# VH-VL binders against o60147, part 60

Target 1, 175 residues: o60147
Amino acid sequence: MLEKNKYLYIFRHIQTNQVLLSQGNVLKKTALFQLPYPLQKPVAPNGMRPAKLRKDHWVPLLKVEFPNESMFQSVFMQLLNYRKYRSVQPLTSDLLKLPIPVRRRKIMRQEVPNTIADLADILNKEKFPENSVRLQLSDKSDSEYADWPPSVQIDSEEIKLSRGFREKTTVDEAR

## First folded at step 19 (VH-VL)

Design km31
Fold by OpenDDE, fold request of step 21:
Structure km31 (fold): chain C 175 residues (1-175), chain A 118 residues (1-118), chain B 106 residues (1-106)
Amino acid sequence: as target 1 above (175 residues)
Amino acid sequence: QVQLVQSGSELKKPGASVKVSCKASGYTFRSYGMNWVRQAPGQGLEWMGWINTYSGEPTYAQGFTGRFVFSLDTSVSTAYLQISSLKAEDTAVYYCARGPYLSYFDYWGQGTLVTVSS
Amino acid sequence: DIQLTQSPSFLSASVGDRVTITCRASQDISSYLAWYQQKPGKAPKLLIYDASRLESGVPSRFSGSGSGTEFTLTISSLQPEDFATYYCQQDYEFPTFGGGTKVEIK
């Protein structure tokens, strides 16, 4: 029997550091709907949700392998909603005191670490079996943004995903 | 086993409203999105939109805004479709369908026929 | 929106026949394509997801292939219970369905 999807892919935008969740190793256009509408925080530097998906603007952040589809779906939905919830919360007084460009930069800088922290928090709450979740990061140092539960094993090797696309092949690596 | 059970057939007059229910069981309700698909008599399938079962946020496809409302009662793992100001053209079978986030639909309700006639 | 064009719209076949249904997308949708079977008075049933992955419980005589803009559903040997309408569905953008292919008894 073929197993359904049990892999979470997360991409970051090379300029804005915005994050997209993906159920596949190829980004779908619908992933853009995870981004806030214009005038909503966090606002992209261009102040617009892209009309088209520029796959080449998105690089892999991490890949997670779950024990099964059900666990994956549970974590995916939670992670999606954690991010959404944060995006609709009022800005802190400290952020409001900052000029808009500085504020935007500060918020954007926190998207990656916040996403990683959210993932760790969700996994901590799920209490999956020990070493049942495999985490691969594009930058292993990003794992330091969170304390991981015993259920998570962090791969020593970095992920080899192409920009917005499937995992790199030998040909891709030569480019 | 996963199961989606919808409410029974409805006969309504133009201008009336209808509320179709879809009760889910056999899985974690909030882990999968709930989609609504319409099928007019003798016609194909039309995706109407979906509702985020975790947050309750609905998203409507083009052509299904305004009179169509998706809602949830998570306490009983039930999704609802409400159609107001019914028109004859709304006559169709309405399906709820489970699926991963904006993906395919792996489990379907049995469908609810809504007939709008004067 | 992405348009899916199925061909043929109607297909007459006999038990034991190899049946092929094509779904063409108006743009590249990678492998985000599913196939459904629907019998009269019944809800659609998922057959194939992600272009080529067979849904659990679906007979192995069903197979899906393709990527990008061209996709195919194949029934290697048509069985009596396979006479139905088949739909393709893409999920690269907001979901849309093909027009359907009705497989009838010859």
Scores: ipSAE 0.856, ipTM 0.935, lowest interface PAE 0.5, mean pLDDT 91
Fold by ESMFold2, look of step 19:
Structure km31 (fold): chain C 175 residues (1-175), chain A 118 residues (1-118), chain B 106 residues (1-106)
Amino acid sequence: as target 1 above (175 residues)
Amino acid sequence: QVQLVQSGSELKKPGASVKVSCKASGYTFRSYGMNWVRQAPGQGLEWMGWINTYSGEPTYAQGFTGRFVFSLDTSVSTAYLQISSLKAEDTAVYYCARGPYLSYFDYWGQGTLVTVSS
Amino acid sequence: DIQLTQSPSFLSASVGDRVTITCRASQDISSYLAWYQQKPGKAPKLLIYDASRLESGVPSRFSGSGSGTEFTLTISSLQPEDFATYYCQQDYEFPTFGGGTKVEIK
């Protein structure tokens, strides 16, 4: 009897560095609604929503395996709420002084470190058994954006971008 | 065991209001979305929208943005559907259904028949 | 909205028959397709999710296949309790349902 999904997949946009959270290794079109739609003027602090989902523009950032579906769902819903909270915060005066294109890029580039920090914050508050949450990153230096609880085991193998979120194969091992 | 128990059938006159409840048990209420699905007599299934049980934010399908209101009471793990200004065409069975975020529906309430007639 | 077209809308079959129901999507929905069984007066019951994954407690005679725009629900050997209406539902975008396929005794 296979357990329902217990994996969190996080994608990064190759151009903007925006982040999408996913319950599967293939993005749904509804994932785009995680991104704020820009107001006419000024645009929303967390960047812009692309007109359509271009799956070739979204690459793996990280993958998390939780102990079970229920724990995954709890963390997933909390993480979505963290992202919404950040999207409605007023801009700082320093950001408002920047030219709009520069401001937007700076805000969007914060999504990767902010999402990783938020994930760790949630996991530090949860009482998972030691090493029960497995984390794999496409760039292991990204783990430095947060302090991880004992429940998190960081995989020594990075996600290889040429393969996406697919499982490692014997061809990958030969490299 | 996951269970969704809905309030009983309603007989209403046009212009009245109704509030259908859906009480959840056997799981962490705020971790799974709550959807509302309508089925008119002898007809198929129609998604009305959903409510994010973590944030309380509702999303309505097109055609359900006026007289239909989703709400929650998380203290008793209950979702509500309120329909105002009832019309005869609102006669249907209304289901609550839980699922992962904007996903399939793995558990359903037993349904609440709302009948609107003079 | 993504439109789902089921075919046939109605079929007659005998116990023991192999039954095939098709669901066509108006656009590519990857594998984000679920199947439900509904008996008269009862709530729908999830059978298949993600096109081909069998829900826990559902008999192995049910199977799903397909991706993109064409999907199939198959019942390998129809049983008396399988006479019902079957619905497909996509969750690639905001959920929509197919029109249903009623399966009854020939």
Scores: ipSAE 0.742, ipTM 0.875, lowest interface PAE 1.1, mean pLDDT 88
Fold by ESMFold2, fold request of step 21:
Structure km31 (fold): chain C 175 residues (1-175), chain A 118 residues (1-118), chain B 106 residues (1-106)
Amino acid sequence: as target 1 above (175 residues)
Amino acid sequence: QVQLVQSGSELKKPGASVKVSCKASGYTFRSYGMNWVRQAPGQGLEWMGWINTYSGEPTYAQGFTGRFVFSLDTSVSTAYLQISSLKAEDTAVYYCARGPYLSYFDYWGQGTLVTVSS
Amino acid sequence: DIQLTQSPSFLSASVGDRVTITCRASQDISSYLAWYQQKPGKAPKLLIYDASRLESGVPSRFSGSGSGTEFTLTISSLQPEDFATYYCQQDYEFPTFGGGTKVEIK
C-alpha cells in the first residue's frame, strides 16, 4: 500500500497550554476549530478559541510516527472525537466554585495531560505490532501521563525544535 | 484499492428532492473524511462541505446551509447527499471525494448528474 | 475565505512543449495546495499535493512548486493525454478551488 502522511504532530500553546492536532508540521488555519466553544453552558469559558492563528504561539508537544497512513488516520479521527466528547461534558462542581478566569486556565491546563492520556488509550485498544509506533516528545517526562502499550517505542531523544517541527538553520551564522 | 461508486443520474422537476449515494470500498471508511463537490455545466469545481465519517458531524460551505444535507450509513460504508426543494440552478454534476481530515482529495466518485427541469 | 486565481485561464500548446500554470492565493497558505487534472465527462484526478508532492501513479513530467501565495504546476513535456482542465485547491482553510486552466492542442 502506497502511504502518504504517517506522522501525527501535536502542538501546545506557549501561554495557555491548549493543544492542537495536526496532519502536517505546519498548522492550518482550520486547526483552530478543534478548540470548542461552550455553547450549552453560559458559565463555560467564552472565547477559548483565538480569533487568528498565531504560529509563533504554538510549539511542538509530541510527534508520532505510525506504520502507515491508514493507521495514522484512524488514530487521528479517534483523537479528534475524544476532544469533541470532552468539550460537551458538564463542568465539575470543583471547577464551578472557581472564579471564571481561574476556571478557564485550569480547564486549558488539562489539555496536555488529557491529550496524551487519550492517545495512549487509543493505542492500548489498537492491535499494532510491537515497537511499530514511534513516539517523540519535547519533554520526555510528559510520557508519564499515560501507560503505553508494547506497540509504542518512546524515543530516548527529545524534540530539539523550539518553533514548529521543522529543523532550523543557525540564524547567527547567516546574519 | 480505494473506490467510490455513486448512484446514477437523476432527472427531477423543481420542488422535488433527490438523494445521491456514494459507496466506499477498499479502505477504512471512518478514517477519512467525505467531501461533496459540485460542478455546474461549463463551470469549475465548488466545495460544498464535508462529513466527519467517524462522528457523523457535517460541515457545510457558505451557500450550502439549508437545502443540502449530508449523512452516512457506516454499516454499508456509504455517504449521502440529499437536496430538497430542487431548483433549476441545482442542475450539476455532484462528486463525492475522500481525503485526510480537511485536506486534499485523493479519490473521487465518478459523479452524479442531477438535472432539474420542468 | 481564500480566493485562488489561476493564470492563464486558457493556453494552447503542442505535444512536447513545456507548460507552466500559476495559482495565486489571496493570503499565505504555506504549502497547502493541491493540483487536479479533469478531462471532459470525468472526475478530477489528484496530481500534486502539499504544493510539490507527486501523487502515486502520476507521471514524473508533472511537478509542483511554490509556497505562501504563488504556486506553479509544470508539465515538462506535454503528452496527448495531458490536454485537460487543471485546477488548484488550497486546504490551509476550508477548501476552495481555482477557476481552472484549460490546456488545448495548438
Scores: ipSAE 0.742, ipTM 0.876, lowest interface PAE 1.1, mean pLDDT 88
Fold by ESMFold2, fold request of step 21:
Structure km31 (fold): chain C 175 residues (1-175), chain A 118 residues (1-118), chain B 106 residues (1-106)
Amino acid sequence: as target 1 above (175 residues)
Amino acid sequence: QVQLVQSGSELKKPGASVKVSCKASGYTFRSYGMNWVRQAPGQGLEWMGWINTYSGEPTYAQGFTGRFVFSLDTSVSTAYLQISSLKAEDTAVYYCARGPYLSYFDYWGQGTLVTVSS
Amino acid sequence: DIQLTQSPSFLSASVGDRVTITCRASQDISSYLAWYQQKPGKAPKLLIYDASRLESGVPSRFSGSGSGTEFTLTISSLQPEDFATYYCQQDYEFPTFGGGTKVEIK
């Protein structure tokens, strides 16, 4: 009895390091709504919300397999809320001292570590069974942005960027 | 078992207001979005928008950014559609439907007929 | 907005027939396409999501295929309970529905 979707897919922008959360291994155009509202002169991929989804600009950051769809949906909705909360916080004085282009770049570069930390915070508060949540990263050193609960098992294999989130087609050797 | 139970049919005069309720059960209410879909008599399906049940933030489809208001009462797992300044053209069946974030709709309420006539 | 064009708008068929309904999108929507069945006086029922994935409890005579801009719903052997209106819906962007296909008794 498999659940519908139980996978969280997180993408990173190749230039800005902005982050998009996804329910599928191919980004929907509505994912762009997770990014800040565009200014009158949006600049993509250098930050802000791009006018179009350029799928070739977004690469895998990580993938999470949950025990079931309900648990995935709970974490997904919470993670979206964390991102919105961060987006409305006032800027620090250190950031305000920077020229606007530099400031925007630094804010966008925080998205990877912030998203990973937020995901771990949610998972530490949830009561999932031990080793029931499988985490796979494109760069395993990114797991160091957070302390993971016992429920999380980090996959030894990294996501190969040349394949995206596409699952390998292999012949089962268990015969 | 996932279930969405809507309030009963309404007969209203032009200019009045109506509030349709959609009570959810059998799942974690804040984990799935709540969508509203309109179907005028003899017509197809029209997505009106959705409300993020975790944050309470509504999103309205084009053409529904005025007299239509989505709201929640999470203490009773209930979503609401309020239509103000009712017009005859608002006569339709209104469905609530849950689904993953901006996705397909896997469970639907039974529908609420709102009839607006003089 | 993404427009979905269903064809045909009406289809007459007999019990046991193989029925194919087409949905065309105005732009590439990957596989983000769902199919619904609606009987008179009832709410729509999800049949297929993500173009080809069968919803739990839906008979195996229903299947979906396609990607990009062209999608099909197939009923392999039409049953009496399958006479209904069928809608496609995309979720690549803010959801939109096709115009519907009414399947009638011939």
Scores: ipSAE 0.750, ipTM 0.877, lowest interface PAE 1.1, mean pLDDT 88

Design km35
Fold by OpenDDE, look of step 20:
Structure km35 (fold): chain C 175 residues (1-175), chain A 118 residues (1-118), chain B 106 residues (1-106)
Amino acid sequence: as target 1 above (175 residues)
Amino acid sequence: QVQLVQSGSELKKPGASVKVSCKASGYTFRSYSMNWVRQAPGQGLEWMGWINTYSGEPTYAQGFTGRFVFSLDTSVSTAYLQISSLKAEDTAVYYCARGPYLSYFDYWGQGTLVTVSS
Amino acid sequence: DIQLTQSPSFLSASVGDRVTITCRASQDISSYLAWYQQKPGKAPKLLIYDASRLESGVPSRFSGSGSGTEFTLTISSLQPEDFATYYCQQDYEYPTFGGGTKVEIK
């Protein structure tokens, strides 16, 4: 019998750097529900949650393999809720001074590092066995966004995805 | 072992309220979503929605907004379904079901029959 | 919402028979489909998840296959305890169930 899912995939949008969590290597439409509604604070750009999932708009950010399903589920739920918590935090005075489009872009650009940092924080708190969690990053430099606990082993192997996803693309930071 | 134990059958009159409990054990309560599924007599299964057991945030399926309320008592690993302003059409077996986040349901409560009759 | 259509709605079979139940999705759901068995007066029991993964404790005579919009549950050799109603369920979007297939004794 096969073990239940113990793999966390995180995808980023090729244009906006928005982040989606996935319980598999194929994004579900429900993943889009992780994106904030425009009416939520902080104010999200219109269309931030698309009606349709365009797989070709998402590239892998990282993959995490956990020792078992229970550990995966625990981390997944926490990660999901960390993101939710941030999304409801008041905007800082510095952000409020920025024009709305600039503000939105800045917030969106922070999703990747914030998500990675959240993951590391959660894993640090979980105190899993040493080298029991395997982390693969599409961009190795992304590992620098956090201090990883001894439980995490960073793997240099490429992330394997099913068809429909782009392997990697460069986000234009000037957008 | 994982277990979901629901409260007993309910007989209510139209307009009344009912609160069904679902006590979870054998796993970390906040690591799995709790779903509610309705099954009218002789009918199929209907997903009613789910509650995030970590945050307590409920999400209701279309057709189950307004009179249906999901809640938690995490201190006792229990999820609740409250139905207000009961109608005859609410007569059904209500199941709580554990699952990964918006996925399948690997463990089910035994179900709670709610009968609404005048 | 994604609609799941099961066929047949009713199936008569004998012990030892190979039984196949089909579930069709109104749109592509990749492999995000589960199968459940429900006996009268009992809660559904998960049999298959992710289209083809057998749930722990489920007999190997049960198998699932398919992707996209077409899925099948197969019982290689029907046993007496397998007479029940079977449901498919998709989790690509918010969960929805098929209408069910009742497997009866022939």
Scores: ipSAE 0.844, ipTM 0.932, lowest interface PAE 0.5, mean pLDDT 91
Fold by ESMFold2, look of step 19:
Structure km35 (fold): chain C 175 residues (1-175), chain A 118 residues (1-118), chain B 106 residues (1-106)
Amino acid sequence: as target 1 above (175 residues)
Amino acid sequence: QVQLVQSGSELKKPGASVKVSCKASGYTFRSYSMNWVRQAPGQGLEWMGWINTYSGEPTYAQGFTGRFVFSLDTSVSTAYLQISSLKAEDTAVYYCARGPYLSYFDYWGQGTLVTVSS
Amino acid sequence: DIQLTQSPSFLSASVGDRVTITCRASQDISSYLAWYQQKPGKAPKLLIYDASRLESGVPSRFSGSGSGTEFTLTISSLQPEDFATYYCQQDYEYPTFGGGTKVEIK
């Protein structure tokens, strides 16, 4: 039984905590275009887009199995839009008070909790059957960034960081 | 059933403009990207770029960053390719193709032949 | 940009033959490769995605394999309707296509 892709893969940068969304268990180079780029003044304070995808710098954050490809695509496109919306918002006065290096790191550190919250917000607005969306995290405590709808089943087994999204270490390999 | 239906063939003179339409049906338009692919007579396939159907933001491949404009009318699930200042070298079949975000193309329109001749 | 080199450019074969077409990428693209069939005057049709996954409605005589930089499309027993031009396409980076392989009647 071959299935079209219905899995969302989210990666975290090991140093900056920036986030990349993926339609596959290996990042595409085009995923880097999700990262903000500096605009002419003011310079974008929320990180930079590297020229090269450094595979050793991106580790699993979470994996989501949806009921089908269409639902996956809908959520994926919405999540990209949430991310874009956040990237173009004016900085708050609290952020502007910070020295530039501190401000930059604080903004990058928000990508993990913001992405998880945005995913949950989308899923809370969708009407999926109970337990039809399977969520697996690398750090189960990250589920605390959001309130999840009844449709979401949080897997008790965490993703093994040393193996990435390898098939044999995930719940979907055991099914 | 997913369908992409393109507007009919065009015969144009150099310097004119053309707008090719691609009407989508049978799926959620905003959930899949819309791509444009060119095929000159007797030649291979060339990706021109894509438009994010959720945001309306276009991305153009190298060589397509001037005279080529992608747009949408989401109210009728339609994507458009506009080519300005037509040149003889623009003579080609233009395909719309949908797919997952920056991915493979699982459904294609029938193609629109644009012929640019004096 | 990632260059895709298809081999051969032309292939002459008989009905019933096993046909193998190769696509080589200029850099590692993982498994992000698709195969398309195009008949004269028609749009391309997706056969294989993610290197080896068969698109719905495509006959099982079509298969794909490979990862990294070397990929193959195999037709296990060529049928009359399989005479066409075949293209590979990568989506690891912005999409690019191979030059095509025309499969002709011997």
Scores: ipSAE 0.705, ipTM 0.861, lowest interface PAE 1.3, mean pLDDT 88

